VH-VL binders against q9uuj3r425to622. Designs and how they scored, part 9

Target 1, 198 residues: q9uuj3r425to622
Amino acid sequence: SSLTEDNLIVSLVPKILAYLLDAYSYERDEEVLSCVWTTEVPLKDAFDLKSVLRKTDNVESVLNACVEKYTLSSITCSLRLCLLEFPDSLIRSSFYDYFKAIYTTYTDFEDLDHRLYSIKKCLLHLHSTPLHILEEIIRHLSAYAISIRMKDGQIRHLAKIISPCVLRPPDDLNIIPVEDTHPTLLVIDLINEFENLF
Key: E = the ipSAE of ESMFold2; O = the ipSAE of OpenDDE; V2 = 0.75 times the mean of E and O plus 0.25 times the DockQ between their complexes.

## First folded at step 4 (VH-VL)

Design g11 (framework fv_refanezumab; at its last look DockQ between E and O 0.09; V2 from the best seeds 0.00; counts 0 for: pae E 5.4 > 2, placed apart)
Fold by ESMFold2-Fast, scan of step 4:
Structure g11 (fold): chain C 198 residues (1-198), chain A 122 residues (1-122), chain B 112 residues (1-112)
Amino acid sequence: as target 1 above (198 residues)
Amino acid sequence: QVQLVQSGSELKKPGASVKVSCKASGYTFTSYAMNWVRQAPGQGLEWMGWINTNTGNPTYADDFTGRFVFSLDTSVSTAYLQISSLKAEDTAVYYCARDYGDEYYYYGMDVWGQGTLVTVSS
Amino acid sequence: DIVMTQSPDSLAVSLGERATINCKSSQSVLYSWDNKNYLAWYQQKPGQPPKLLIYWASTRESGVPDRFSGSGSGTDFTLTISSLQAEDVAVYYCQQYYSTPTFGQGTKLEIK
């Protein structure tokens, strides 16, 4: 099913993000907290958790069970897997070459306003479901990055991990070529400039 | 018929505030951005900024930050311009105008309101 | 900001004759990737809002008479009215949208 047609994902994503935000306040290990989104996890755990979350009427109850079996990183991985399973990214693949041109032409600090204008124009034309999910995810990541005082390198790594959920190419494989950095650069701008975009 | 209808003229004293409305009809309101353009008496056109009708996020030109606020009520397809702490130099006709374009390109402003004259005098 | 300068400030032309209005940008408004000039022309009649005539420097908006044409590239642009009609009396503005939108100062067109 498409993101536009999946009402469960619309309700599930904000609940998962709210749970994570609350959980951050109780995590004492700063190394664990700094790697919640970037730590590699057993894929079986992420797939299992994703399946359970999509079938439950009580998301909070399932997420609280993570204390015993699933980590916060398993929860974030499950969320990313849900988005990667859809045929298209949150910003639909028809924008891929558009942003490749933007991030090739407007690369300097002085060019930020041009890039933000292009992003705002894109957001004007997103369907309500992918727009809502994108806004909630970027709001969360922006708040998370600020709360742990992420440095530029950490934000770049986070953005690279998230980028396939946000913008994938229109070809049949939907795999971002290693030489294409614009999806990562787009996510960096979304995180850093959230208040100016949404 | 695609049209933008603005509120009537306003006469205000310095320090007052004013709120201009721009009601859209004949198209999907949230599919087109709304611009605000000012024209002082006998002067040319000055772009003030735009508001993203899908997200609600406003973007202001440098000369129009602080006292100027763009907002929306999507339930009635209406955009608003509020000016606080009015000054004599704010005397102008204020236009709302719809972005013309598609998802990749901006082509200009194709549909304009009739304008709202705001006069600030003491 | 990109500064837009029009010439002349005012022009008087007889009915049926050609009118030419020039517009110069302080930097190129040609985007190299799509090879488009980010320039529009507007017509404003007394007591009325502006009307979009031309976008992409030379593309005529639907409903605009074919006597109106735009030309130019980069920094130098021209709006031409090939056979002036009485209803063409107006102020004409160029506008760039390559960066933060800016308008020229306007050219007033009158009938002789």
Scores: ipSAE 0.550, ipTM 0.820, lowest interface PAE 2.2, mean pLDDT 88
Fold by ESMFold2, look of step 7:
Structure g11 (fold): chain C 198 residues (1-198), chain A 122 residues (1-122), chain B 112 residues (1-112)
Amino acid sequence: as target 1 above (198 residues)
Amino acid sequence: QVQLVQSGSELKKPGASVKVSCKASGYTFTSYAMNWVRQAPGQGLEWMGWINTNTGNPTYADDFTGRFVFSLDTSVSTAYLQISSLKAEDTAVYYCARDYGDEYYYYGMDVWGQGTLVTVSS
Amino acid sequence: DIVMTQSPDSLAVSLGERATINCKSSQSVLYSWDNKNYLAWYQQKPGQPPKLLIYWASTRESGVPDRFSGSGSGTDFTLTISSLQAEDVAVYYCQQYYSTPTFGQGTKLEIK
């Protein structure tokens, strides 16, 4: 059980991920399975599901009822909405420009060790709760990508969709980057290098 | 019955190496991170780092990124601390301690080993 | 790193009296996401490993006597022993686990 709204979201993430892992084994359509996290869904459906999930102490029963009304992509979208509910990303937005500099400086394949070092130092300074959530999400996505043998372009698309949950710009800046790619590149490294980072 | 049992005391000379073992029993070893904590004689507790027992990935506190190596043997539910190029200042009791956790990730340490005294003297 | 500072460094208290140990963190260990203080208290008796007493600043670990209580929030925390027993002679440590875990320097509690 949870004492505050913040505690509720912490308990939901592992339960939703466990449900999805089981649900993947029953999806026979490879095209559908490859797009569970990336398929566009009506936002109303995702918000409705999120509202129901926040009121329950039995996530599995709610999700089972939802697959008849909503797709698995509605479930992943609802999870992403839960993570976006707070004003800050799992990796604090104060690291936004830090990683922008990293992915500007260490751009090549040979620079991977430098990027991983920088990521590991950042992770060490994160609060234990968002760090745990991040680890569980990246563990899930890494296993998912491996199990369906995702191509590099598919991994990039997945990383782009997830990146606002992981690293967002600071709220109070007037500058809105038009073509920032470093949050996506960071998530690609997190997924591909899970074992070396966590 | 959750228990951590460490290897016995060690007497070493400067420049030698030592390997401390920490054997876990009574729980699923790979489900809980293992911490290492140092306590020099008459001094306080100093967190050295931890190791993810599922992936084997260690994380070291800044002061311990050099001569200290954490490792695992999951087949026997054992964590190891290896210290190389021993210095007199490494004289301390070294503890292993399990992360306290359930569905939340916490860094509290609920189960501690009995400690291993490593003495480094010339 | 978050620096944990305890006060006093040592304390002598008569049997049956109240003992109070303070712990101050260099930055808040209250996490806004879950509204919890990521602070623990440990007891270390002579010749023994530390024992977890309290986590989340005020939650008593199972088997810890009711005379031990924790309070405080943000940066200022207190461990209270309401009626000192002979067996409570120990060094007490606070520890934050908000981020990279760090311990206070310890407070030695003795019988006066």
Scores: ipSAE 0.131, ipTM 0.696, lowest interface PAE 5.4, mean pLDDT 86
Fold by OpenDDE, look of step 5:
Structure g11 (fold): chain C 198 residues (1-198), chain A 122 residues (1-122), chain B 112 residues (1-112)
Amino acid sequence: as target 1 above (198 residues)
Amino acid sequence: QVQLVQSGSELKKPGASVKVSCKASGYTFTSYAMNWVRQAPGQGLEWMGWINTNTGNPTYADDFTGRFVFSLDTSVSTAYLQISSLKAEDTAVYYCARDYGDEYYYYGMDVWGQGTLVTVSS
Amino acid sequence: DIVMTQSPDSLAVSLGERATINCKSSQSVLYSWDNKNYLAWYQQKPGQPPKLLIYWASTRESGVPDRFSGSGSGTDFTLTISSLQAEDVAVYYCQQYYSTPTFGQGTKLEIK
């Protein structure tokens, strides 16, 4: 059932993140380290890894064994794929228009406080949304960004990659969503202001 | 029934600290944020901030930073307000109020504690 | 912060008569995404905590008598008590929660 699958993914995410944290410490190539989340990988590899991770009782063992076969980017991509399998984004899609309104209205630096308030307000009312997963992911990314001294452009790129997992539009079979930037902007704020928001 | 019960009145000297408690019952404590509101004698209501009861993350209004600390003990469904370095100006009734919302909407502060009078006097 | 201004500061109304309290926000508290005004009215009786009466500008909280009604949109709001009762003597506050919550200064309602 979808519920069981969701639970599996929920349990998988922290383990993968923990592995990544450890892996970062062993990565000597700064270029590789800086692009772990943004490097494109063959989808097949990511899907294969996802499949293996979902079937294993020992995620750590699998990840350790996969170092020879899979790149760190493959692991992060697999994680994203797992998150995309959730029936909804980490933040409910019902908030899609909410944040659209916020980020269309409050675009200036002076509006940061209002945006943060709006984000906090939303986080207060996520309820059944897997908030802990969001928190863990954002925590990880925030720490990662700090550790490699990411610039704004790098954070934006990272945010673009992660945003579909964080906030997606409501399912509408009849409407092709227009490319919106507010999910990316939201993730940027989440990363940059993690300590304030979580 | 849903209710918030606060600790009793406090009399403190300037420079002292006070910790007000707000115990929730009748609902899932961690499902709703908790607001703190101050009301000086004969004055209006001032929003002090709120605390996320899931994460424990507090948000303070601009005028209530530094000496004011929100905290939780989720095991007993209790929120706390600590005020340090008390001043005479801190004399007020302090309220906790539940931030009520469902999965989609926010409906305001629907449940309030009875208030805690904190008097700061030399 | 959004500034909330109530008028009048005090009001005396005869029993059975209509009481009207106005509230103005320094900026709109209407969200376009859900078309809701994030405006609440509270009643505070002496020695008691505030009680939520109205939320979203016009929706009565559960248990609130029908004589209480909220109206308005954007920046101008009104609380109306159609027929004042003795138990309605209190200070009334408007509050916006569109942004960082702020209260009006309060309106003291008394019986004439």
Scores: ipSAE 0.490, ipTM 0.810, lowest interface PAE 1.2, mean pLDDT 91
ESMFold2, look of step 5: ipSAE 0.006; ipTM 0.455
ESMFold2 (binder alone), look of step 5: mean pLDDT 92; pTM 0.942
ESMFold2 (binder alone), look of step 7: mean pLDDT 92; pTM 0.939
OpenDDE, look of step 7: ipSAE 0.327; ipTM 0.757

Design g12 (framework fv_refanezumab)
Fold by ESMFold2-Fast, scan of step 4:
Structure g12 (fold): chain C 198 residues (1-198), chain A 122 residues (1-122), chain B 112 residues (1-112)
Amino acid sequence: as target 1 above (198 residues)
Amino acid sequence: QVQLVQSGSELKKPGASVKVSCKASGYTFTSYAMNWVRQAPGQGLEWMGWINTYTGNPTYADDFTGRFVFSLDTSVSTAYLQISSLKAEDTAVYYCARDYGDEYYYYGMDVWGQGTLVTVSS
Amino acid sequence: DIVMTQSPDSLAVSLGERATINCKSSQSVLYSYNNKNYLAWYQQKPGQPPKLLIYWASTRESGVPDRFSGSGSGTDFTLTISSLQAEDVAVYYCQQYYETPTFGQGTKLEIK
């Protein structure tokens, strides 16, 4: 089923984000907390967790019962895998070249207003389900970054990890080319300017 | 029938506040952004800004920051423009207008309210 | 902001004759990637709200008569009414949406 038609993902994403938000308050290792979204995990663990989460009617129970078996990084990786499984990204791949042009032309601080205007126009064209999921994820990441006082380099790394979930190219592989930085730059703007965009 | 119906004309004194309403019908309110456009007597059109009807996030043109506030009541498909600390130069017809576009672009305003005349005089 | 300048401020044209209205932007509103001009035209009759006529510089809005056409690219645009009808008496505005939207000052079209 497409992302727009998947009613289960609409409930799954907010529950996972709520669990993570609560978990952040209990994590005392600052290094672990700063790398929750960027730490490499065994892909098998993330795939296994994703499968269980999509089959269960009690997401909180699964997350609580598996806390010793799965790390917070496995949970964030599982969420990203759920989004990567859909044929299209949260912002449709048809916008890929649109944003490539925007981020090639308007690269400086003085260009921020133009980039924000372009993003706002794009958001108005998103179907309600992808828009809702995008908004919830960016809200979460923006709050997370603020709470741990992320520096620019950390935000960029976070944005790079998240970018394939947000904007992928329209080709069959849906892999972002190494030379294309605009998906990462878009996610940086979404996180930094959340209050001005949503 | 797709239409936007605005509240009636207002006569206000300098320093007062006014709230103009724009009620949408015949379409899904949250699927289209709402623009506000001003036209002073005998003058041209000025784009004031727009509001995302799904998120409630407003965007204002530079000349319309501070005293102007865009808001929504989604339950009754209505957009609002509030102007505080009214000045004589605020005398104008205020229009709401629906954004027009396809799934990739916005390229105009296709449905307009009838306009609300706000007169500010002593 | 991008400044839109129309010319002339007003013109009078005989019924059945061609009317031409010009619009100039202070910077290009052509987007190189998609080769589209972010330019619209509106018609406003006395006592009425504006009506969208043309978008993307040359695409006619549904229900707009064939006698209306838009042309131009970059910074110079033209709205043409090929055979003026009595109902076409109005003020015409160009509008760019490449950046924060701005309108031209308007051109008043009257019957000679």
Scores: ipSAE 0.000, ipTM 0.477, lowest interface PAE 16.0, mean pLDDT 85

Design g25 (framework fv_refanezumab)
Fold by ESMFold2-Fast, scan of step 4:
Structure g25 (fold): chain C 198 residues (1-198), chain A 122 residues (1-122), chain B 112 residues (1-112)
Amino acid sequence: as target 1 above (198 residues)
Amino acid sequence: QVQLVQSGSELKKPGASVKVSCKASGYTFTDYYMNWVRQAPGQGLEWMGWINTYTGEPTYADDFTGRFVFSLDTSVSTAYLQISSLKAEDTAVYYCARDYGDEYYYYGMDVWGQGTLVTVSS
Amino acid sequence: DIVMTQSPDSLAVSLGERATINCKSSQSVLYSSNNKNYLAWYQQKPGQPPKLLIYWASTRESGVPDRFSGSGSGTDFTLTISSLQAEDVAVYYCQQYYDTLTFGQGTKLEIK
């Protein structure tokens, strides 16, 4: 990924997420709406944001001319793909073992405050750009989940799909995040406790 | 009909290697993780780990690193457990078991193989 | 690691009477965000693989007779068989799936 493309995606992320929230109010198919972030989309049909950005630096024109053309799931797929192509996850991989320890140690209901404290400490150590993107994405997912009254199972599935964008292991460990539950559990806490964390 | 069929019993000498197979049928193999569970004679159940059937990546419980290898052949819907440098303490029935859940949750292991007895004796 | 401890190690119950098996976890297996207990119960008859009976501490698996019930929350769980039948002679295992998987040591149920 190039520095210019990374800077442009950062400026577009809040605008794309705002567009999606507004668009949710117009989606009449409740099944489609409930699966906006989890529906499998062929890569050729996903909105190729990076390809578009190579042809224009105009953020407003991308939203007006291209984003409106695609389905909600194509837009979310494109956003997830861009985040997966970043060299590191939004919460950098150096925190992987930190959160593995947290989600092993603080497992009781009464331990929620301890988990939230640990998350807040991590957020204080994130660089401003990844923190901003993380905050906007979790804000969006929290609002989305509330608006469609997501059940616990749906939140877990959403969190599982999003977790590789949020927290990945270091490349040298060759651990597949899907085998570990703590990235998913972290994303669930981020979504459910957004107002207490950001 | 959803079922897991394992290979037959094995009698091995210490230091030998064994490969146990677990063939799945009646469902999409790559939709569910495959677990391996050991039971020594007269003892309880011991979880050895699982393998992600979609990616092929295994995860081992702490006591089962080193000599134990989980692998797959997705073309024939089969999971394998290989044990190298066999020791007498490896004598046990080895089970494969499918993760049970819906697309949102893991609930337990709902389908089990019949078990493969591995006996290690001098 | 979460350690699962069952009690008693064995029990004998007369046909038609109630059997109660206990399971304790070293850490809570209740997840606060969904208020679910990540606990399952299995039945293993001699010479057979285990069979899933209960998941989410109290949800009975399809095809399992209603005389089997699970209860409890957090760290303390119970499997109850309200009226013992001959075919219920087996070893029963609890299993947590909150953090990887671990089994209890098993409880052997026999007819008195």
Scores: ipSAE 0.000, ipTM 0.433, lowest interface PAE 17.7, mean pLDDT 82

Design g28 (framework fv_refanezumab)
Fold by ESMFold2-Fast, scan of step 4:
Structure g28 (fold): chain C 198 residues (1-198), chain A 122 residues (1-122), chain B 112 residues (1-112)
Amino acid sequence: as target 1 above (198 residues)
Amino acid sequence: QVQLVQSGSELKKPGASVKVSCKASGYTFTSYAMNWVRQAPGQGLEWMGWINTNTGDPYYADDFTGRFVFSLDTSVSTAYLQISSLKAEDTAVYYCARDYGDEYYYYGMDVWGQGTLVTVSS
Amino acid sequence: DIVMTQSPDSLAVSLGERATINCKSSQSVLYSSNNKNYLAWYQQKPGQPPKLLIYWASTRESGVPDRFSGSGSGTDFTLTISSLQAEDVAVYYCQQYYDTPTFGQGTKLEIK
């Protein structure tokens, strides 16, 4: 199913993000908190949690139970898996080559305004459901990065992890080639320039 | 069938405001972004920006920030351009135009309103 | 922004003859990976709004007569009308959509 057809994803994503924001305030280990989105987790746990979350009538009840069984990293991994299981990314794959051209041509610091224009143009052509989900996720990640004072290298690593959820190529394998850095660079701009884009 | 119909010509004094309407029919209004394009008398075409008809989010070209506001009323399939603090240099025909594309990209503008002449004179 | 420059500013051509309008971009609008030029051509008749003729530099819009053709790549583009008809009297504009949309200044086409 596409994201525009899945009512459960529309309701599930904001609830998970809200839970994470609350949970961040209780995590006292700053090293753990800084790696919530990037830490390796047992994939089995993330798959199981994803399955339970999609079937539940009470997301809050399940997420509250998670504090006893799963880490915050398992929850973020579960969310990413939900987005990856859809055939298209939040910014539809038809824009893949569009952004490859943009991040090949406009690479300098002086080119930021050109890149922002291109991103805004893309966002204005997205359908409401994927745009809403993208906006909520980027708002969350931008706020999270600010709250823990992420360095540029940490933001780049976060962006690399998130990039397959945001922009994937249109081929059957749905794999971003190692030589293609533009999905990661796009997510960096989305996080850093959230206030100027949404 | 598919058409954009704009409001009639306006004659305004400097400092006044004007609101131009663009009513769409014959297609799903929220499926296509709406562009605004200006043409001063005897001059060429100048892209002002566009608005996402589904979300209401506008984008303005650099020369059209501040005094220019794009808005929508989706219940009547209408887009609006408001210009505040009018100056003589704002005298122009203002066009609304629908984005044109395929399943993958939006490119070009295929359906245009007839234009609204806004004249700013003392 | 990408600056679009058209030549000539005006052109007079006899009925049935070929009309050629040129457009130059200040930087390439060709994306090498997909081999597409992000360039469109519009026709504007007196008292009317512009009409899209060509996109992707050479793809003719549905309903546009086949006497209209676009060619060129990178920074240099041409709109050709192979056999001018009376109804072709108009101002023609090129437009790039590789970056923030910009139009050329227009070329006025008249009958000799």
Scores: ipSAE 0.000, ipTM 0.476, lowest interface PAE 16.0, mean pLDDT 84

Design g30 (framework fv_refanezumab)
Fold by ESMFold2-Fast, scan of step 4:
Structure g30 (fold): chain C 198 residues (1-198), chain A 122 residues (1-122), chain B 112 residues (1-112)
Amino acid sequence: as target 1 above (198 residues)
Amino acid sequence: QVQLVQSGSELKKPGASVKVSCKASGYTFTSYAMNWVRQAPGQGLEWMGWIFTNTGEPTYADDFTGRFVFSLDTSVSTAYLQISSLKAEDTAVYYCARDYGDEYYYYGMDVWGQGTLVTVSS
Amino acid sequence: DIVMTQSPDSLAVSLGERATINCKSSQSVLYSDNNKNYLAWYQQKPGQPPKLLIYWASTRESGVPDRFSGSGSGTDFTLTISSLQAEDVAVYYCQQYYEYPTFGQGTKLEIK
């Protein structure tokens, strides 16, 4: 991706997230609202946010096109695809083993303060752009979860869907998996403890 | 050369305010948290808190809430400590210190300012 | 808060002899999964800022003489100076960084 596209995405992401949060108040179908981030999108309804951005530098025009043409699930799918196309996850893959160690050792509710301290140390090492995008995404998901009164299982499912955007494994990891759940557990903590982390 | 340079000594009356500066050079200012550490005359080291230089968010130790404010000016790579409503017991040397770390770990405070003596007449 | 307690408060050691300073934490500062102790040692000479000597309980900072060594794990830690030199007269502090940082009260080292 180009520097211009990346700069527009930095400006656009908070605006799209604000639009989504406002749009949630007008969605009448509770099942649709609860699955905005987890619904599978038909291929015909999928779109590439970067391709849309190449057609105009006007953030308002992009937002208006999203409102007019795309469903809420298509918009969230577009955001996730855009984040997956970044060269690295928002928390760079070099932190993968760092968080694997943390979530292996501090697994209990009583260990929360140790996990939060470790997360805060990681956030200090992030470059400003990935940190800003991470903060805005997690702020949105935290507010969304509260607004629809998500249960723990729903938050876990949401976190699992979002986790590849937040923390991906490095290419040199052994490919035969023992199940690694720590990216999902990290996103759960980020959502639940947003006020204590940012 | 990595270094932290602090402002000069201050002599203040009770009830006044003081603002101590800590200017960083030789590294990327926003990559490391800045700690503030107090040392009263003849006493040991006391951690006051830190500020995340990338976000500007401060964290204060329990004894340093209220009258103490950490802030930044990232354009000049400088951290500030402000103390309001000064009391005689605030007389101390105040140090800024960089959190030492890499991508995975923090391992203490490796670079320290020379200290700023704040004296409150009593 | 993790409370750090040093012993002794002060000690006098003859030049060329071994000096030993102890530090105890109120809870473990060992992170078991990476097997690292989040414990540092600092040296402070009169009129100077503290200087980092050792981190991860036993790793010497660059430029620190080989006579300084750290040992211990969990809650009990030791700083050792194998052959005391005149320039080693200082106050020594342990510090944990497992949680929010806390320092020991300091140990004053003097020459006999």
Scores: ipSAE 0.000, ipTM 0.452, lowest interface PAE 17.6, mean pLDDT 83

Design g31 (framework fv_refanezumab)
Fold by ESMFold2-Fast, scan of step 4:
Structure g31 (fold): chain C 198 residues (1-198), chain A 122 residues (1-122), chain B 112 residues (1-112)
Amino acid sequence: as target 1 above (198 residues)
Amino acid sequence: QVQLVQSGSELKKPGASVKVSCKASGYTFTSYAMNWVRQAPGQGLEWMGWINTNTGNPTYADDFTGRFVFSLDTSVSTAYLQISSLKAEDTAVYYCARDYGEEYYLYGMDVWGQGTLVTVSS
Amino acid sequence: DIVMTQSPDSLAVSLGERATINCKSSQSVLYSSDNKNYLAWYQQKPGQPPKLLIYWASTRESGVPDRFSGSGSGTDFTLTISSLQAEDVAVYYCQQYYSYPTFGQGTKLEIK
């Protein structure tokens, strides 16, 4: 909502993502690594870390100093909390019904080209800041999924967790109805088809 | 012998600046973070922040941004605290303290400097 | 920030008797991944810097006498001196390092 807050998030998100990519290489526990984005964490840890990260001029120093006090999952949860604090999702809520129609009509594998075209059309209409943040996050998640050889079910679970950051219903009703799977399906396509979309 | 030796006491007028030094010996300086802790007269301990001695990157507690600067000279194993635009409220003993641990697995502050009294008055 | 509250603010204990100092954190300092409480205790004598006594709530620092012990978990912690000696007159501080470090206000221990 403020330019100063927007500037902090634009700087913060890429630095956190870069740190996570490096950290993945050093995580020995394959089970922990595969659940970095989906593991439940104490919300206190995520809120504390988020507060610290927003107040620092040196994100890397904070992440380096505190990583063993906070799990990688606390860092990813802090990032998701920052995105959820935006008044609108990265793909603005005005596209919610647009994608609901797309993912209701074009659900087969043979429809992939039409879904990708629809996504590309949406991306052309996003403002530069949310587009940049979306691109960086999806690039990260796509690379992460490939590096740990995620199966379809794991990608779907990851997409479900991330989907409120990417696409939420219009204001006042930011709860995604359980019957509405299109935000999750959109994130799956974004992750799987990153190179064809950005 | 592992020790931290700080510079001597300072008496300053409001608006002046001061630079406190903390010289480490007996260990690998860059393997441990360095904390700065303040204690006002008759008051308790207040954490100011730390500096990563490996990267040189400082982190400041909320109350200690702006006028306070942490820096290093790794060639002489010394950490510095600079306070600009001194105020009466800055009157305190300033301690440096080594963060005990291996990399990011922290145990607390195991080695402390003797403290530097900074008095800000007319 | 995590607020650390000590009790009592001061106490007087006879030589050879047990001294007990309490510390409460506003939030849990127990880290679930390693099952450690990120809580330390320090001793500060007049004119001296603080000295680390206990870390991880109950682990005694090297060179600290056996009469000092720490206990507790989560939000409630205790420092116990089992048989007070004259040299133990000091202010004692608890400190969390689960998040950005914060100290309790201190407990002044005197001989009765």
Scores: ipSAE 0.000, ipTM 0.434, lowest interface PAE 18.7, mean pLDDT 83

